# VH-VL binders against q0atu2: the designs that were tried, part 51

Target 1, 119 residues: q0atu2
Amino acid sequence: MLDKKARIRTSREYRNVFEKGKRLSGRFLIIYYVENALDNNRFGFITNKKIGMAVIRNRIKRQLRAIVREYQGQVKNKHDIVLVARAGIGKSSFEGMEKDYIAIMKKAGLFARNANKID

## First folded at step 18 (VH-VL)

Design de3
Fold by ESMFold2, fold request of step 22:
Structure de3 (fold): chain C 119 residues (1-119), chain A 123 residues (1-123), chain B 108 residues (1-108)
Amino acid sequence: as target 1 above (119 residues)
Amino acid sequence: QVQLVQSGAEVKKPGASVKVSCKASGYEFTEYWMHWAKQAPGQGLEWIGEINPDLGDTNYAQKFQGRVTMTRDTSISTAYMELSRLRSDDTAVYYCARDTGTLFYPTGHFDYWGQGTLVTVSS
Amino acid sequence: QIVLTQSPGTLSLSPGERATLSCRASQSVSSSYLHWYQQKPGQAPRLWIYDASSRATGIPDRFSGSGSGTDFTLTISRLEPEDFATYYCQQYETDPYTFGQGTKLEIK
């Protein structure tokens, strides 16, 4: 779903977001975000064993990537953004995760001011 | 007890490919970055690349880009490094090594190393 | 790419002497991202010093690391016979995560 250019792909890049990023928590997700020196955004994903068994973790990863892809065009550029799944996310619906993502991204001020479809 | 066990030595002809395995045990394989390094005979260490074992994302040193492929099989906690179009200067010991920190909190230093796999490329 | 240049290439000393191994970076490296390894022939490298100055588990007090920016050192206050090995520095400031070429510490 996401192009390689739009993914956080190195360990050092993840470390940078952890060290320098701002943190916001939602019901199912935590985002960490920091400005980067690029002309584009990059997204990373953290799901650990505490979320559930492998089937559940793989579902969560797939769904989060789909959500990010749906709204990536409305995100302000030049940010590295890591989505961290909270322990209770395994019992969420796709729609619940989607709403949580939108709310957090709005609260962080990461949606562009011309994004008319973001409620 | 954290352990990384690599596949055995291989002898290859120029132009062939080699795939080295690294079996992890004693920790959650998908929660730590895995790295690979090369050491040619009598030479120093050279970083080849890294893999996120959970997502499968990779990052390679430019020198190896286009010839190296790193993969993993999470069902058996095993990482792989494949090097193609082998030439004589690929003769080396290849190591896997684990980052001390986790996926989001990597430290960049490697506390556990595999025993090394000698790959010999000769006519 | 950050190049790490170690000096000297070979250091010949006797047990009881003080050893100073240098690692110079082509650009600034945070102390949190500069690490040292020891390697003996036929063995994998062993983490020795991390974060420029912290000793890994079980590493004797005679080893110390120091430095910042582009200049880092590994010091062995009084050499023991088991300390004769090759030492590598490694950086994690930016990928590719390069190693220095090594300093071989050999018995005179």
Scores: ipSAE 0.866, ipTM 0.927, lowest interface PAE 0.5, mean pLDDT 93
Fold by OpenDDE, fold request of step 22:
Structure de3 (fold): chain C 119 residues (1-119), chain A 123 residues (1-123), chain B 108 residues (1-108)
Amino acid sequence: as target 1 above (119 residues)
Amino acid sequence: QVQLVQSGAEVKKPGASVKVSCKASGYEFTEYWMHWAKQAPGQGLEWIGEINPDLGDTNYAQKFQGRVTMTRDTSISTAYMELSRLRSDDTAVYYCARDTGTLFYPTGHFDYWGQGTLVTVSS
Amino acid sequence: QIVLTQSPGTLSLSPGERATLSCRASQSVSSSYLHWYQQKPGQAPRLWIYDASSRATGIPDRFSGSGSGTDFTLTISRLEPEDFATYYCQQYETDPYTFGQGTKLEIK
């Protein structure tokens, strides 16, 4: 679980990201991102029934949070970022999700070009 | 046929706790923010807080922070609001209400409401 | 927090008359974040007007919402007996998502 400070926790905060943010689609994820007025990044997560049963959704949420935590130090500051899980993500591997996340974040310009998997 | 059905009336003594339930049906429970509101007798509505049923994240009005806990059981599509250290001024009808928009795009207005739960706090 | 002040507190009118309900915010509220509810005694509130001027499903066209900034209005062009109730405005600009204190529309 991400620290409270690093999470989008209110509906209004989510609304702000969706309303004002930019959208990029990957294979398994859609990312909405917008600059915030804070000194830190905040992350939100959206899953729905299209992903699969509750067990699958819970696994996906856990894995996405793990990925976000792993790479949070490489993300440019002052952003609210919402990850929306796409229907096909339920059949993806962790590595596949990770790869997709990195690709989308790079495409969004939120990662440095030299950002890579952390060993 | 969206429906929110709340638990029955409660009578509590000061200092006690109360837990109100809100059973949702007719829609995907985890895909809509759930809100709670308070209405004291003869008074207006007061927003208490909100919960993301998918993630469990909560946001409470400062007035209730430290005394209110919102939870959910996704297996039975039920939201809960627990209020502790009850006082006489906690006597009110409490409502659960669904955000009209999905988690993907919350709207901030509430299209479906529970029937309300009267909580009476008296010595 | 944003304080919503409704006026008048009580409005006594007869069927067929025009009703004008005011909701003033302590700071600017976007129209997409100002909503109205109707509540009758012993019942839960019902969404009535959303996004300042959009009628909820099933709401008669005699109801209209308008306004921007800090001043919003709910208007009933010609009152019907079933319209007598308490009306609340609510803002979603920032948490807490406060309500106005309500305007009770009663029959004269």
Scores: ipSAE 0.928, ipTM 0.964, lowest interface PAE 0.4, mean pLDDT 96
Fold by ESMFold2, last read:
Structure de3 (fold): chain C 119 residues (1-119), chain A 123 residues (1-123), chain B 108 residues (1-108)
Amino acid sequence: as target 1 above (119 residues)
Amino acid sequence: QVQLVQSGAEVKKPGASVKVSCKASGYEFTEYWMHWAKQAPGQGLEWIGEINPDLGDTNYAQKFQGRVTMTRDTSISTAYMELSRLRSDDTAVYYCARDTGTLFYPTGHFDYWGQGTLVTVSS
Amino acid sequence: QIVLTQSPGTLSLSPGERATLSCRASQSVSSSYLHWYQQKPGQAPRLWIYDASSRATGIPDRFSGSGSGTDFTLTISRLEPEDFATYYCQQYETDPYTFGQGTKLEIK
């Protein structure tokens, strides 16, 4: 679980990322990201009922939060980032989601230079 | 048809807590932000806070921070607002209201409101 | 936070008259984040105008909203008896998402 400081917690903040954010699609995930005015990153998560039943959606949410927590120290600061689960994500493995996340975060240039080169 | 049905009126003593419920029907409860507002007798509306019913994240107006807790139970499509350390100026009607937009594209205007719950705080 | 100040506090008019209700913001508010509600005694508020000028579903075309920046207006071209109520503006530019204190439109 990410702590409160690292979460997008308001509706207006989600709206801002939707309106102003850059969008990159991976195999299982889409990320939207925009610079914020803070010293830290914040993460948001969107899963809809198209990805599956509640049990599947809850599993996906847990797994995405765990992936984000694992790599959050490698992410360049001052970004709001929303992860959107694609409809096919219910058929993915944890390792598949993790690999997809790493790939799209690298493509977006969001990993810190030293951490990015070590991956 | 979208409905928000709130729990009944309550009478409380100063220092107590109250928990107001808001049961949603006619739509996907977890796909829209829920808001709460206060209206003291004969006065205007005051926004208290919001909850993401999917993730459970909350955001409160600063003047209520520390005394308000918003929760939800997705299995019964119900949102809750709890206000602690009640004072006489907490006497008000409390409303839940739904954002017209989705979690990722909220609009910030509220198309459905609960009927309101009168909370009376008296010694 | 953004303070919304409505004027007048009370507006006393007769059916058939034109009503003009003002909402002034302490900071600029984008028109897509300024909304109006109608409320009658003992009832919940009802969304009336959204995005400064768009009528909510079922709202008569005698109601119009206008304005930008810090100054917004709700106009009722020809008052009907059912229009006598309190009207609130609300902003979504920044949290807390504040309401104005209301304008009570009462029958003279």
Scores: ipSAE 0.871, ipTM 0.935, lowest interface PAE 0.5, mean pLDDT 93
Fold by OpenDDE, last read:
Structure de3 (fold): chain C 119 residues (1-119), chain A 123 residues (1-123), chain B 108 residues (1-108)
Amino acid sequence: as target 1 above (119 residues)
Amino acid sequence: QVQLVQSGAEVKKPGASVKVSCKASGYEFTEYWMHWAKQAPGQGLEWIGEINPDLGDTNYAQKFQGRVTMTRDTSISTAYMELSRLRSDDTAVYYCARDTGTLFYPTGHFDYWGQGTLVTVSS
Amino acid sequence: QIVLTQSPGTLSLSPGERATLSCRASQSVSSSYLHWYQQKPGQAPRLWIYDASSRATGIPDRFSGSGSGTDFTLTISRLEPEDFATYYCQQYETDPYTFGQGTKLEIK
């Protein structure tokens, strides 16, 4: 699990991201991202019933957190980023999900220039 | 129809703990933030905290930090608020309340409320 | 934290009269983050006005909300007997999401 400081934990923080952030859609994920006033990044996750049953949603949440943790150090600082799981994500593989995450984050320009795990 | 049904009144001694439940029905429990509020006798409303039922993340008012714990059981669509180290000024009606907006867009106003749970703390 | 101060504390009026309730914030609050609730004795609060000026479902049009910045108002154009209750404003600008202390609207 992401550490406390790396998580968006309040409804108001989520609201801020949705209200002021930019939106990009991938195959399995939609990301909303906005600069924050901190020195670190915070991540949020949105899942809903459209993804599938609770077991599927729980799996997706675990996998998304794992992906975020893996690449966390390569993301530009001072961002709040919310990952919204799309309906089709329930049928995706971990690798497919990871690939989608990398692609959408690249498109958003959120990876640092010295990132070396995204090539 | 959306309903929030809270557990019954509690009588506790100082130093004890109380755990109030809030059973949600009529909507997808994990898709709305749940809030809790306190109302002392004859007084106004006080926001205690909020919980994301999907992730379990919580945010508490500073006044209750260290004494309040909000949890949820998604299998039964139930939110819980536990208050520990009770004192006399904890005597109040406690409400659960649903954020009007979904997790995708919280609104910060509360459209459905539980009926309230009276917690009495006395020696 | 943002402190919401409501005035007056108690408002005594008769049916048919106009009621004006004030909510002042200690700092600026966006209209989308200022809300009002009605509460009657022995009942839970009920959402009344949201986003400063939008009536919740089922709320009569004699109720209106207005304001911006630090000053917000709830107005009842013509009081009905069922309107006598306590009204609370609430902000969602920053946590904690505080309430005003309430205005009790009582029958004269």
Scores: ipSAE 0.934, ipTM 0.964, lowest interface PAE 0.4, mean pLDDT 96
Fold by ESMFold2, last read:
Formats: C-alpha cells, structure tokens, sequence
Structure de3 (fold): chain C 119 residues (1-119), chain A 123 residues (1-123), chain B 108 residues (1-108)
C-alpha cells in the first residue's frame, strides 16, 4: 500500500499538478508530473466512469496502486505524479498496464537509467 | 438535479461525539471533492476540511486535527464528518459542500451546499 | 494561514444605493483563488462570485467583483431588496481554505 506521505491528499495539490505538470500519454495511462518542494514523491490517481462499472474501476485503482508501489523506490524523488486511466484500460491486463507505466515513466525521465523490476 | 441532504439536528453533552451525514444525489459522488464548514450562531463560516470521495484521502484545518474524522460510503453516496470531545463552542450549524470542479481540476469554490445540521452542545 | 479581513462589518444602506464590500488578505491571493458567497438567515451560503470577478450562474449583473493581490472588492451597483444579506469572501491559495468574517449588508 502507498504510504500517506507518498500520496497526493489535498485538492489544491491535484490542481497544482494539472495546471503546472508535464503530460505524457501511453496506451492505457496518462501521467502528469511536476517537481515538488519536498524530499519525496507523491502519487495521485484519477479514474472516471468512462472506463467502466464500479467493479472495473475499483480493480483498475487497486492494480495501478500495486504497480506504483512496486516501482516507487526507483522513481527519482521530488515529484508529484498523477496517473490518469484512459478509457481503454478496462480491457488491459495487469502486465499490460505495468509495461505501459514503465515505458511512460522512462520517457518522462522519472526512472533511473537502469530501473527494472526488482527480483 | 444535484442535492446534498444532511442528517437532522443533534443535542449532545460536553465530551461526547457527533457524526453528521451528507447524502449526495444527482451527480457522480466520487468525481468531486467534498468539503465541510462550521458556522457558530451569529458567526461566520469556518472551513473544517475536505475529502476525496473516490480514494478516501482527507485534509483538515489544523485547529480540528485530532478531533475530526471525515469518511464516506461510496455505495450510498454519503459523506460523514465526526467531531469528538465536544465542547460548548462546537455548537454550530455544520455544512457539507461540493467543489465546483473535478477531482483533478478542483476550483476551490462550492456550488452546492447541504441544508446544514445544527449540533447543540449543552451541559 | 491566510487571514481574510472584510470591511465594513456591517453596512447599512437603502435600496437603490451602491454598495462596496472590501476583502483584504494577509498574503497575496491569485484572483483565480478568491471567491464570494451570499448568505441569508436560515439558509446555506450560495456561491456568488468566483475567480475574483466571475459571476456564478444566475447572479444579476449589478454584482461585480474586482481586485488582485491582497485587495478585493464586491460591488453592487444598485441595491435591490433581495440583496440585503451577509457576504463572505473565501481563498483557495493555501489550505486551510479560509473565509472572511463577513459583511452584513442591512437595510437602513
């Protein structure tokens, strides 16, 4: 589970990422990211009803949190990062979402040069 | 038709707790931030805190930290605010209010308000 | 936290007059984060002006908001009987998202 310190928890913080963040789109995900003034990263998640029924949306939220938790130690610090689920994500596999996340995080320069899944 | 309907008035003794509910209808409950505010008799408005109804994350004004707990039940589109260790200056009307903007683009202004819940704290 | 000080506390005027309500912030507030509400006795507040100068849906054009930085104003060009109420400013620049103490606009 993501620690409370590693989550974007206020409405004003979400708005800051929307307004000032850079945007990168993948196959299933869009990320918005901006440098923060902290010594750690914070993650936010946006899913809407367009991706499916509540059961599907809850599954997607759980899977995205798990992916972020798995790779959070390899993300460069001092960033606020919001993951936005695209409409087609409901038909993706966990591994498909994971691959998409890794690709867009590398493209954003947010992973270390040799960041891979830890054994 | 957006509505926020709050639970009825309550009378409490000092030291007790109260849990106020706010039932939302006419919109997607989990797509908008929910805020709570206090208004003591004859006084102005005071912001208490906010909750992300989708993820459950909360943010409270410092003066209420440690006494307030905000929760929600998404299955019945209802937000809750619990205030503990009540004292006489907690006598007030408590409002829930919805942010005009979405979770990712909140505006910080509130377009729909509940009708208010009077909490009276008397010995 | 940002303190919003409204003046005057009470403003007594007659219908037809012009009203000017002041909101001063202890720190600079972006116009996108300064909002106004109207409240009548026994009712919930109503969003009136947002982003310092934009009228909420259904608000008459006799109401206007202006200002920037630390000084903001709500103006009513010609008071109608229905305009007598209490007005609050609110900021969203930083949490806690504070309100001013209100200006009560009452009939003389």
Amino acid sequence: as target 1 above (119 residues)
Amino acid sequence: QVQLVQSGAEVKKPGASVKVSCKASGYEFTEYWMHWAKQAPGQGLEWIGEINPDLGDTNYAQKFQGRVTMTRDTSISTAYMELSRLRSDDTAVYYCARDTGTLFYPTGHFDYWGQGTLVTVSS
Amino acid sequence: QIVLTQSPGTLSLSPGERATLSCRASQSVSSSYLHWYQQKPGQAPRLWIYDASSRATGIPDRFSGSGSGTDFTLTISRLEPEDFATYYCQQYETDPYTFGQGTKLEIK
Scores: ipSAE 0.876, ipTM 0.936, lowest interface PAE 0.5, mean pLDDT 93

